# Designs tried in a protein design chat: VHH binders against Protein HIGH CHLOROPHYLL FLUORESCENCE PHENOTYPE 244, chloroplastic (HCF244). Part 4

Target 1, 331 residues: Protein HIGH CHLOROPHYLL FLUORESCENCE PHENOTYPE 244, chloroplastic (HCF244), of Arabidopsis thaliana (Mouse-ear cress) (o65502)
Amino acid sequence: SAAAVNLAPGTPVRPTSILVVGATGTLGRQIVRRALDEGYDVRCLVRPRPAPADFLRDWGATVVNADLSKPETIPATLVGIHTVIDCATGRPEEPIKTVDWEGKVALIQCAKAMGIQKYVFYSIHNCDKHPEVPLMEIKYCTEKFLQESGLNHITIRLCGFMQGLIGQYAVPILEEKSVWGTDAPTRVAYMDTQDIARLTLIALRNEKINGKLLTFAGPRAWTTQEVITLCERLAGQDANVTTVPVSVLRVTRQLTRFFQWTNDVADRLAFSEVLSSDTVFSAPMTETNSLLGVDQKDMVTLEKYLQDYFSNILKKLKDLKAQSKQSDIYF
Short names: E, the ipSAE of ESMFold2; O, the ipSAE of OpenDDE; V2, 0.75 times the mean of E and O plus 0.25 times the DockQ between their complexes.

## First folded at step 1 (VHH)

Design L01 (framework vhh_lunsekimig_d3)
Fold by ESMFold2-Fast, scan of step 1:
Structure L01 (fold): chain B 331 residues (1-331), chain A 117 residues (1-117)
Amino acid sequence: as target 1 above (331 residues)
Amino acid sequence: EVQLVESGGGVVQPGGSLRLSCAASGFTFSSYALYWYRQAAGIERELIASITSGGSTNYVDSVKGRFTISRDNSENTMYLQMNSLRAEDTGLYYCAADWYGEDFDYWGQGTLVTVSS
């Protein structure tokens, strides 16, 4: 706006002024909601499109448009911002190098130049152990770039989102659609994005965490079969499971859906190798919990997350059905 | 690109028809339940129609028999066929896609339907 454009150099920036990049995404929207609830002044950086960003303004946030693939659009969005929380990821249809590397580099460079006081970057657990996976290599290179930039930052490595399981398993099972089954031993410590948001905002207020690398892992690591079994129990019906060889799953998006921006076949195959080698995406939370002053018992379990989802959707469907039934017996 | 784009709203006379469209991209459309919500002046937003990934439909009583929700997974588009429109059908119609139950992942910007002569 004119006021933001005319802000004098050296004007003090409020610690409550935050920019959320990728604010419309699964994690970004939870960061926005939590930050607003805690009294922050939230500015959301979103790509220029008519929907679905209006809900962020309805919640009380300011929305600005920029495109990370067009670095010239970034600097204006950083004026008056104290902290950047970078939730931006490439979508499956976008090249991972455009958003996850080139876009991140541009954003970090602009943040440093504009005097941003704190930068939160979301990385991936074990990214430093798997240079053969391009997405993991890019995440690890970004961690190193932040370290070299001199920008005050917090890096948070993630294992997986509980939210991803709704579309992959909960909804198809509830609707009696086929889901992919595998006997792969891979386990993932899924975390509710609401907990990721809660822990992130706690971390922002503690200067002892400046420059640190944290790992956020869910309360328990789950196999695909365990998730399917839980969804069957909560939905009240058996899943139509199509069991396929690992090689078939490796060429589909299903095995790598929790890293939704990976769309190159070679990248998906390399990541599938990591998963098929008995990889466990989990980490001890003792040190993280201690640093943040939180209790592990307060973390949302997958059982609770899915139970709430199924209870809510079943209630909604029941209410619509009851109203329909009443109409049917009117005469 | 992730988006929901609504079209088809406008002014229509009582007893007339309109067809609303919701074009979706950037998510696995066929796996999501899809919804039409309506917000009329002075009335809270209400869910008026739903369609599951399997094609099962549900309607609020006031539109049953008059409105038909449908989906075309090949075109990533959801429709609402509105027949025998009444003055009380006037409102802003929102497209939504959901895997969270109460909170929806994606919302359209809304399209205005006005039933008047």
Scores: ipSAE 0.000, ipTM 0.225, lowest interface PAE 14.0, mean pLDDT 78

Design L02 (framework vhh_lunsekimig_d3)
Fold by ESMFold2-Fast, scan of step 1:
Structure L02 (fold): chain B 331 residues (1-331), chain A 117 residues (1-117)
Amino acid sequence: as target 1 above (331 residues)
Amino acid sequence: EVQLVESGGGVVQPGGSLRLSCAASGFTFSDYDLYWYRQAAGIERELIASIYSGGSTNYVDSVKGRFTISRDNSENTMYLQMNSLRAEDTGLYYCARELWGDYSDYWGQGTLVTVSS
């Protein structure tokens, strides 16, 4: 990659030199922004494309190109890097799933071979218990591979992103469009990606966390219906809800895998409803907060997150230019 | 449906011991952190002991060295062994499944512990 920073042979690697993989995604961009704000030298690994990575360069990051399916392109992106933060997540569709898994393996092997000093991997809560969800299966296999690699690492299991709820519920309800709900009792502890970024940067500076598996859960776990009701209240509008039984979602999701096309709504609903038996898709934060030295009261609640979203939209909607940020929303 | 059922409460004299049990059903017990809370008359409910899914434990200072929290994942049961009981330990003891921080999503009905002469 022509954009890669060249270091003279024998130049020591600085702890502030980080590579963010998946930097254009919902989580990755927050990691980039927070790291730049804290004085890190940030390099973003993206596929060669005319857009949408220009905003990362505008923020002050270096952008380098590589293809994880081509292992020979990876080593140049790692020159002079201390820490890799792997925010990349692909669709769990065959054969893309196989390519994404092989790309992760290649990246981890290359990082180990080149002496990368720390690797941060984002996994999913309870991924070891839900092999029926392809994304969870990939995440669990990646955790095992990383453990066996001997690479110094931190694994962070996530429950869900508050950002995903904007495109799925907040905007459609405000625009008086139909939204999809489910009858499953499962609750998901959505977390603001800005909090995930904040906690990640705290974690990577603490050597006592090396080799640990942490779980980041939002302040409260929510059912689909509770999210819809909250959005209705804040938007001042009743939602037009199409309820899809969890059994229909699971069948539909299996068929979309077979036909090689995705339904992002069905995938997200099926994923959030993966634990159908009165299960809370969450984890207590008391131990994590203690380990990281953070205060639970500083975590953004879903109520506050959505309230701020709706309040800002009411004041600024007319002045916003057309944006496709919903297309960049990841679990 | 998630259920937490406490047992083992009663009346004891100062210096006595009690073992509380919390029987859980309706969820994968081994995946959850579990807590004992205590509520005395006129006092806000207090988290007194925690046991995390990974096996680590935590205690409020007033019970350290006297109370021991444990779990049996094969029996879906959590325990609180209370030794050297004092009058100020009197209260309702609640088993809870942790949601986040100081909050719990499911609670037992409570079991009364009375420490008096």
Scores: ipSAE 0.000, ipTM 0.108, lowest interface PAE 20.0, mean pLDDT 77

Design L03 (framework vhh_lunsekimig_d3; at its last look DockQ between E and O 0.06; V2 from the best seeds 0.00; counts 0 for: pae E 5.7 > 2, grease 24.3 > 24.2, placed apart)
Fold by ESMFold2, look of step 2:
Structure L03 (fold): chain B 331 residues (1-331), chain A 118 residues (1-118)
Amino acid sequence: as target 1 above (331 residues)
Amino acid sequence: EVQLVESGGGVVQPGGSLRLSCAASGFIFSSYELYWYRQAAGIERELIASISSGGYTNYVDSVKGRFTISRDNSENTMYLQMNSLRAEDTGLYYCAAVDYEFGSSDYWGQGTLVTVSS
């Protein structure tokens, strides 16, 4: 109980009170949806912005405004919160250190000072092996900062989201437009963010997980070309693929299109070197599944995920009235 | 540097058609939800259509059935096909790109003028 210095001894917070940071994002919205379905009291940290975030309120979450780049806005969001699930990351187009380092440090320090009982941080698989990639370095530095903070935490390294493949490959193929491919041997074990959310909440409730570093990997690692081929088969259409060797991409404008993670030229060039290194972003899940008490059969495969997407979007395009907007959020 | 540039506006007779384009650069186009807004003289800018990163579209009632939003992620371009244009459609049309990830900025274009007159 020593970690809760700012809390009065007779004023406990509810264990089911969670704050989701990055709640409108790809992973964050799935965390919010799943947590609400499992009966949590969910507060969503949403930065002030012109676009609406009303779907979170419609689901039954409360929404508070704050901005990690403005640390004075953070403390009010943490009042009455037991657990923080931190899904926030900066866009690749912005200076990586503004949100991913300085914002994280401020959030972790405030969480410690305010007696937050559990902190969940999402990192990147192999971030400790690629210090030449600034995002990887910042994630690894944040892992170390969190470990040294004394805050009770769970760190989850991720490989990639299946949702990221929809806009990059599935949509252009469905619309008979060109896609950019590469001959890179790099493989990524994409995971459905709904499964990430489910496993996160299981991990959160298991006291044996506290303080551990977990890696969540999808059931199979895929190359870019394998993803394109799968989308072609499921859409029933051939893609117009422009394939560029990774060795040529280093100095061309096509690096910007292929590497949609960052605008920084140094980051893009560093990432292209990782692609040429035969890196595999995957991990065995047998121990993780055993620790969490889940079976690999419960995990959505990329094939099923994409098949569900194509079935859903084709029905929506044909009918326009058959499905609610809420199905959009899963793809 | 982030840039959104609208084009394709012009003068058209009632019942005519125009195709607006929004060319984007400097950010990851495929991850963004994209919007068209319009602003008539003397009123606030209003949302008229959106398309998600997954290709799901939404329209306000006043344009539904007449306007079609689409995106081409391979060319970093969004489109608005406007058919059966009416005088009420006259205004300055803006594209916007919104990333809902925490810590992200929203981006706006400068607008392209559409005039529907006889």
Scores: ipSAE 0.119, ipTM 0.582, lowest interface PAE 5.7, mean pLDDT 79
Fold by OpenDDE, look of step 2:
Order: structure tokens, then C-alpha cells, then sequence
Structure L03 (fold): chain B 331 residues (1-331), chain A 118 residues (1-118)
């Protein structure tokens, strides 16, 4: 519906106007890209930083500086916005409560006050079942807060990103660097962030999804060992795996990099405890797919995702080597 | 192996010019955002210029109008043209590359020394 929504008397807001919070993140950038591709007017809320995120501008998005830890900066970013897609997460150096709670609360309150017509919030699968994990608790509390706000909203719980596996496993294996493994039986249904973005925008356009809680999960749940094995196979080489017992995971900061959901060491440790359990971070997608009118077969599998990555990177490496030989450039 | 190699540094008088180069190897140069940093003695490293993969450029105020960042993707090389150099421009200049596609790759050079003195 092309109908202009008035946020304030006399100020028409186009339904195609989207603010993406956390636009520089793994998921946020894909939301931006997909939204732009689909013809939305995308504004990106980006924290001030020395190195600008000009790739967002390259893509055709508008960038505005604000900081969720500074609530006074938020209102200006919402002017003329119809939809907010909140992909933001706290930085490792920031307390989790500042950005992921206080900042989010402020954002939601401002959105409500300014008459935002749609709010998408990304949460974590089974966050309600793990109050001992600070980030999960905060996410669950945010879900409730958003629900109580009266905003038209969609809450999407996520299981994990395939993209995180590239830096964690694929690249180290290719570079013959050590990878961290765990004997934890935890399985995660990783999803391609592009698919998450695709499904999100489909959900956004579906009025029947308003007020709903959705869970997005990948086609299959994977253990760390299975992921490593897959990477080894695709890379054509064995990984140097350092296996860390779950008991030790509580102590080693280095393993915190494996946890994609939090930058806080304490929170990461908490996650490690969860991952040490026989927990499956997966959900059936049948109902979700039906609701969204999508087919499961259209979702990228981890095998395909990694296959494409390895194929592409190996080709690039080959090309670079060839060029180096031609130019006497030593790689 | 990924490598960034800065060159072009040296001693120059105030008001003079230098052209720095950053030669990249071992990665797809065209996909990366590129940055020049500098570090003066006793001072924290400072970002001074950036260029996106699409060619957007940014400068800190202190170098705006004097410095020009550019890139040649065919040569895998980034440049910094520095004009009207001042004593305060003295420092180690570093090249950096950041991949925003995967968000996990940032590469740094070893730096090249620029000394502006009478």
C-alpha cells in the first residue's frame, strides 16, 4: 500500500522509508542491501567511529550518526521513518545493559513517541529458557517491552549466522591456523544472513505477521565438529583443531570469539555454559515458511554456503597467485 | 599471504609534498575499504583519510584540502598525495584495508615515516 502515513500532522511518511539500526553488522548490512534491492529508502543508524562505513553509501543508503548509548541522539534519526529494523548489538567494550537494554528501550520508546508504524526486533532463539545468560535475559526482556509498547512489531528469534563460521573456521583452516573445537554436543541451525534479510522483508510486508514472534532457523543444526569437518572437506586440508573441554571454556577468553551473540566476556562465558549442554538451537520452519509463503528449498544450506565460499576463495587465490607470478610479486 | 606495504615516506620541508603508496597483495583489493592512519610520537594513531570500494573519500579536518586519497584497483595500490605539509604532519603513516563483506578481515601495513622539518 503506497499510502503515506502521517507521523505528525502534515508530515507524510512513505511506507518505503526504513531505518536500519546496526546497519554495519553482519545481519544489518544484509538487511540494508536487501531492502535497497527491493526499492526501499534506507537510512542507516551508525555509531560515530573514526572509520566511516562508506560501503553503505556505496550501496545507496543514507547514513546518520547516532548512538544507542546516547538516547538523545536517537529521535533525530527517526524523522520521516516508517519502519525500524533493529539489528543492533553492543560493542565488546560496552556494558551489555547500556546498548542492548537501555539503548533498546530508548529506541523503542522514541519509536513509539514518533509514531513509527513498524518495528522489527531480532532476538535469540530460546532466550526465554536461559535467564542465566545475560544477553538472553535482556533479549527476552526486550521482547516483552516491545510487546507492551503498543508498537506494531515483529520479533524474530535467530539461531546463528553462517557468516560467523567463515572467520571462525573457514579462514583459519585455509590459512593453516589453529581452530578451536569443543566437544559440546550443542547443535546450531545456522542461517545465511541473506536469507534472514529476505524473509524479514517478506514478513515486513505481511500484515498477518504483525505482533507475531517468529523463529528463523537454518535447514540443519550443526555441531562444531561437523562444521569443522565440512570445512576440512571443502578446503581439501585438515584443520589444526585445539579441542577445549567444556570445563575449560569457562576460563578462556580466547574462546569467546566463538560466540557470535555477545561481545561481553562474561556473557560469552555464560553462553559457553549453554553450549556445553545438549542444547539444540533449532526450530521447525514449516509454519514460518507457510506463513511467509516461502519454500524451505529456497533456503541456503550450510553445505552450499560454504561450498560457494571455498570455491570462490580458492579461485581468487589461484588468480592472485597467477597474477603474482606474472608480476614477480611474492605472496 | 596478505601484505600491505607502505612507501614514499621521507624528509620534506614545510610546504613540501609527498606521495605515499600502499601496495597490497594476497587479497581482493577492489572489495576493501582503504584507510590511511598516522601516528606521531607519543600520540595515539589517528585516522586521516579513507576511500570506499565505491570511491567515496573522507578526510579529517586537519588534512582536508591538502591530502588526497586515491586507489588503483588494477595495480592493487592506494595512494596519499600530501601537499602543503606541516610540521604537525610528521609521523608514521599506516595503510589499512577492511573487508566489510565478511566483517572479519582488517589488514595493516608496517608504516612509512614522514618527517616534515625545516
Amino acid sequence: as target 1 above (331 residues)
Amino acid sequence: EVQLVESGGGVVQPGGSLRLSCAASGFIFSSYELYWYRQAAGIERELIASISSGGYTNYVDSVKGRFTISRDNSENTMYLQMNSLRAEDTGLYYCAAVDYEFGSSDYWGQGTLVTVSS
Scores: ipSAE 0.180, ipTM 0.636, lowest interface PAE 2.5, mean pLDDT 86
Fold by ESMFold2-Fast, scan of step 1:
Structure L03 (fold): chain B 331 residues (1-331), chain A 118 residues (1-118)
Amino acid sequence: as target 1 above (331 residues)
Amino acid sequence: EVQLVESGGGVVQPGGSLRLSCAASGFIFSSYELYWYRQAAGIERELIASISSGGYTNYVDSVKGRFTISRDNSENTMYLQMNSLRAEDTGLYYCAAVDYEFGSSDYWGQGTLVTVSS
């Protein structure tokens, strides 16, 4: 879409009026869906030449265009917005500095200037411990910038998305294609982005959470091999595993500047190797659950997430085969 | 490797037909909603057709009755049958795959050029 939304002068700012930045991404779309389901008025900020965004409009959201690398495009998108939920991350082909630092700074400054009442920023667990990883350094600098800005905000540090494991392991294993493995002992507490969305919207409604730093970790931390083994069991077949030597992981560490949780296997393995000093990329959820008034048992486990995925895809494949047979009857 | 690769573009006279293909690899094609986008010189990329995992189709008004989107999940391929082509159909045609339900990565092809000229 090439058009921005214009609001009438004097339109009141409602607590239900939210802007989701990076709305087409793995986390952003879940925020949009959950917010719409809970009765929010959702505006999605997407790039001028975006990936498909029509599904967001179909769900009932409005879509506006801006480019975080062009600060002059931002203010119009913030008119009439109460809360900004910032899910934006640079694409692999973009310089990490442009979106993840310069773009964030511009967005935060514009939000402050436009009178935005709440800003949600997604950071990375242990980002303060890994200044050698450019993305982690920039996330930590952004946390500090928000604290210094005076903008009311919530910072949420994430460990990883279950969604990324579908393309990296579930699909290749089901299709009998090679997957990349490593002997790295690093464990990651992947969380379903639907749970991240649910917890985020709960946090938005509690003024006691204002200014807080929360960490969202999945129910259990998993090694790469444990994820592969789980996918093998659910797919009913052995994985074709290509083991990545430590030397290759060291080389790919140079690419961690482009790392995103949903990016390819090489980026993920490089990130895991960089975090090798932190053998468990996880955090306790007791305090977070207490603050948000949620029950740990309601969190989606990786076992449940992947079981649902495999059950759903196998059903779809079966249904499509039945439809093919039905089509043949018409000839 | 995860890829969407378009083919079937070319030069055709007004009133002619072309069939575009989008071959997918490296993901479970059948679970994705699939799109054809068109980008003409000097204008933004426009969604022209979509097909859901269940086979439900949508089209922009300018191509309804002329274009037909379809998918073959056994071959991991999506098609766009383009009939009664007009000069204004000229553009770079992109395929895209989106997973709404599980929020896995979206994929884009590199594009295939369609030129309709007399």
Scores: ipSAE 0.082, ipTM 0.545, lowest interface PAE 5.3, mean pLDDT 80
ESMFold2 (binder alone), look of step 2: mean pLDDT 80; pTM 0.793

Design L04 (framework vhh_lunsekimig_d3)
Fold by ESMFold2-Fast, scan of step 1:
Structure L04 (fold): chain B 331 residues (1-331), chain A 118 residues (1-118)
Amino acid sequence: as target 1 above (331 residues)
Amino acid sequence: EVQLVESGGGVVQPGGSLRLSCAASGFTFSSYWLYWYRQAAGIERELIASITSGGDTNYVDSVKGRFTISRDNSENTMYLQMNSLRAEDTGLYYCARDSEYLWGFDYWGQGTLVTVSS
């Protein structure tokens, strides 16, 4: 059994012993923070490098080094682990195949061999409907591989992260810089990664969810223009928008197919084409909420997320100015 | 993956100068506000300087006129020029970027130690 392959003699594997893979990323760090807050023993799998993991140790997590492109580095990181939460994604300079396929296969095979009790995989909404998009095809293939592996698992399909909107729209608009928009009618149900983390940890505790596929969608689906308008209102700034018509995005994708460009370029353009179509990139949450025992009203709205973000930045600047003003008082 | 790496710390005598650097990667550097924090032994981290993506700067009173924060968007690097150093400036200096999460700073470097002593 699992105990024979994963434990030193006499050492029990506790359900609170979790490994977060890709712990330094946008979703991974949020999983770590929430798990620590809920009393889990958190081990973070990160690549060997000096700086980016110190904050995880400051939070109370342990950090171990491995490289998913080097399968021999993986087994030692899984010793004593009950659950793996796999948030790993490829770096911009890496081919999608290396991390999102080859790395996942290696990690899943190692987890199975080491007797890991539960594996959480993050996939993409509608990935089964877009085999022409390499990242979506790889996600769907990974879902099937995980199902065939016999490893106990939970698959969570995601629509989009609110966090991505900060660098793309919120900060540039606050700073009066140009932002790129599109006339596409597509709507995306962005979810706060805090909610993704909260819902994931609830799912971990429910054995009825073992082997299930869940979809996590934010409370409302938004167009690019609606996001820009909301950021303008909250920042008190008008956006300088450069609009790229959806027709231009589609033509550009066709042109790159006939040039000797990398698959990474084609992948990005294919995904942009999907997101620029007349689609609602969302899913009903009623069944998911029922399975997890959560209230839809507790989900963070994009309005609240962005309002809190702008308020926090502005408060920080106000606090600095207040300190300066206080020094001018000679009493 | 967001990465911030500080350098330039060291030991200097009171009245001396140091220039700290923060090399950034994994995000669109030019689009973010950036910060310098310091932490002395037994004291919470203190925000000492900020720089907007447009280059506007703000300082805590204790360093104003002595420290200068700057950025080079072409090199993805932020600097802190520290002049007229005092014993109370001793501490670990961290560069930081606001988190896209709603709670504090998720992105800090490892820190660089500045010691001002005779």
Scores: ipSAE 0.000, ipTM 0.386, lowest interface PAE 10.9, mean pLDDT 79

Design L05 (framework vhh_lunsekimig_d3)
Fold by ESMFold2-Fast, scan of step 1:
Structure L05 (fold): chain B 331 residues (1-331), chain A 119 residues (1-119)
Amino acid sequence: as target 1 above (331 residues)
Amino acid sequence: EVQLVESGGGVVQPGGSLRLSCAASGFTVSDNYLYWYRQAAGIERELIASIYSGGDTNYVDSVKGRFTISRDNSENTMYLQMNSLRAEDTGLYYCAAGEDFYSWEFDYWGQGTLVTVSS
């Protein structure tokens, strides 16, 4: 059962049994979908609330409830699990410390105690270079804690998600609403979360990657203005851009939406400042591609991702308009 | 694994009827967005019928009054009942399902079934 309080202790561990933590999020759901497609037995750890977890059960996953701030709720979710893939982040209104530090520590400690065979942790590119930024410092401390835990693990540092750009730019532009821009010269190498999921599951099958730190960067780094311009071209209309100077990022919580994986709005303003000060937030993929046995040419480009998105959505919108045109005309 | 499997395609005479079925596995058809698309030679796929959460249906003008989309939650299957078929209805018919109108990454597609209307 998905909400099984009676999950049996001592259930035999299958190599394909995985637990995805934070399964309802942008990355987590892609991991669940890909793993199910590849024949894994997937259990999703979600917070105890009704929606929006039902779609995971519909896909064929088991859903279990736990609260990372309550360590006593965690062990039952780990019974019979071989691998934990930790995609969990806090909500924007939650303190960073609660989920991104205390919750991670509790989960890692429980995983080790329960004999979990492999743990995947998602970190942030250059987190070791920015101790002044709370989120980056916490990610780096979590990397070190995981290393010191003795738990077999893979750490994957991420640059950014293409999916976040849909809600920030594509949809508002289509709806002729204002979009928030910035004058920051910083470029971000956004990666399709479908590629992150694909590469993660490849990494799981290769024991030589155990204990490794990998970085996943998209094929090209983009400025905010370049993304807006591409969306304008693909939508066939100009965006109503409200430009917020970099100096204002320090005092406004609304600009944290540039970073879809971040949760505590107030505390993550320093992360926005770091991304505004670096000229390129990216990393070479040569070594990662070699270790995973993948070709860079198979990576989804932002141009391809947005082209496919706009083509599909514009087609759906046109088809729906045609369907509704004569809904009330009988003769 | 999520799968949609179409069946019921074939050759029919003009004015005839045909019922397409789309059997779902790995997800539940109740309260989800379900679609039928068709593709004629040299033309991009077009949405012809949809059923939304709660049971409301929509149709493209060329099939209104002739086609009926429905679902059977107990059989986990979606249907397209096609009546008064015309030569221009010839094409590949695809079923598709999604949890959210804007979440195109999670649209699931069948392999397609061929419908040919000829005398």
Scores: ipSAE 0.014, ipTM 0.498, lowest interface PAE 7.1, mean pLDDT 80

Design L06 (framework vhh_lunsekimig_d3)
Fold by ESMFold2-Fast, scan of step 1:
Structure L06 (fold): chain B 331 residues (1-331), chain A 119 residues (1-119)
Amino acid sequence: as target 1 above (331 residues)
Amino acid sequence: EVQLVESGGGVVQPGGSLRLSCAASGFTFSTYALYWYRQAAGIERELIASISYGGSTNYVDSVKGRFTISRDNSENTMYLQMNSLRAEDTGLYYCAKDTLEYGYSEDYWGQGTLVTVSS
């Protein structure tokens, strides 16, 4: 058995053993990095593949292999674990049902059977209001299944990741490639995954949060056009925008397969945005901030996030050119 | 999947030398430009040296002639040879690769390696 962590007053707090599922993804790796930085004993559940987890081991994490589509592989990975942080999501080529539903059900059942003391599940804002969107329906069904399981848990509904906007808008605009715009009125309160990781680990240390549903929303909600405009200003150039009506995007959703969009929450929320109307993917953070003991002013804004990204790239190019040499930088 | 690990830092006297290494994995090393950045307490992170995939090098004026960047594509490793070290060279040294494929604003993947020049 793992040594108990005594959180009583006057007792030193020791790292607890945590398992991060989906540790290689955009959110998962930030959870791993932050947890290691804060002194946790981190185990990463990854699929058995050649050399795919060296970076996690190099950071100081332990790596174990399992496949959520093969429930018999899961129990061994949970031995000695106090808390499971479930960042797993399906790959674009996998049916949503396989990973986001069947895989979650198997993981939650195994966690309950193995006596896991806390389970963190990432859901989607307003998933209970959009049963017509398959991913949202599955997220809401998973919330209900987790509640019915009796497993001690925290549910965190997310609005979107700032990280996804780099590949979708910032890089194509900088490279003078076309970006897809839409007439959808939907706004998304994108949050830096580093803030999601920071807030999650704070939540783990407060037993009053056990059994609660929290929503993590970024400081401001943005339309796709506002994001494009911000990227244009920071890149110092106009975007080549192909504007597609929402109705056309609904019939061309099959094209997602050809773009090989990542399976992270930002790409799925961006796709869901074009299927919705009059939706604001945002929530007040006052109660969450109070419960976690954090200041809203410490949240990274999208303006700051993208400004730092473009400043780093543009400064690098300028510094190299200032030496009177032709740049041979590979992009 | 991408990993950059810095090593070789330490404490040296003014005029001394150090060789830093950056071991890379998780990407096709030979096709990317690579960089050394330096950050001292209270000072903005500074690009000090670069090497292209073709082997072309660039340096900030303050280190030109004293530092040499090199790469070994067969070992997936980049080096920074630092000679004639000065007190102002003290800082954390980070190696970096273009971050475009990961959607991060950071251009390094570790805690860096500390260089201290003290008299």
Scores: ipSAE 0.000, ipTM 0.147, lowest interface PAE 15.3, mean pLDDT 75

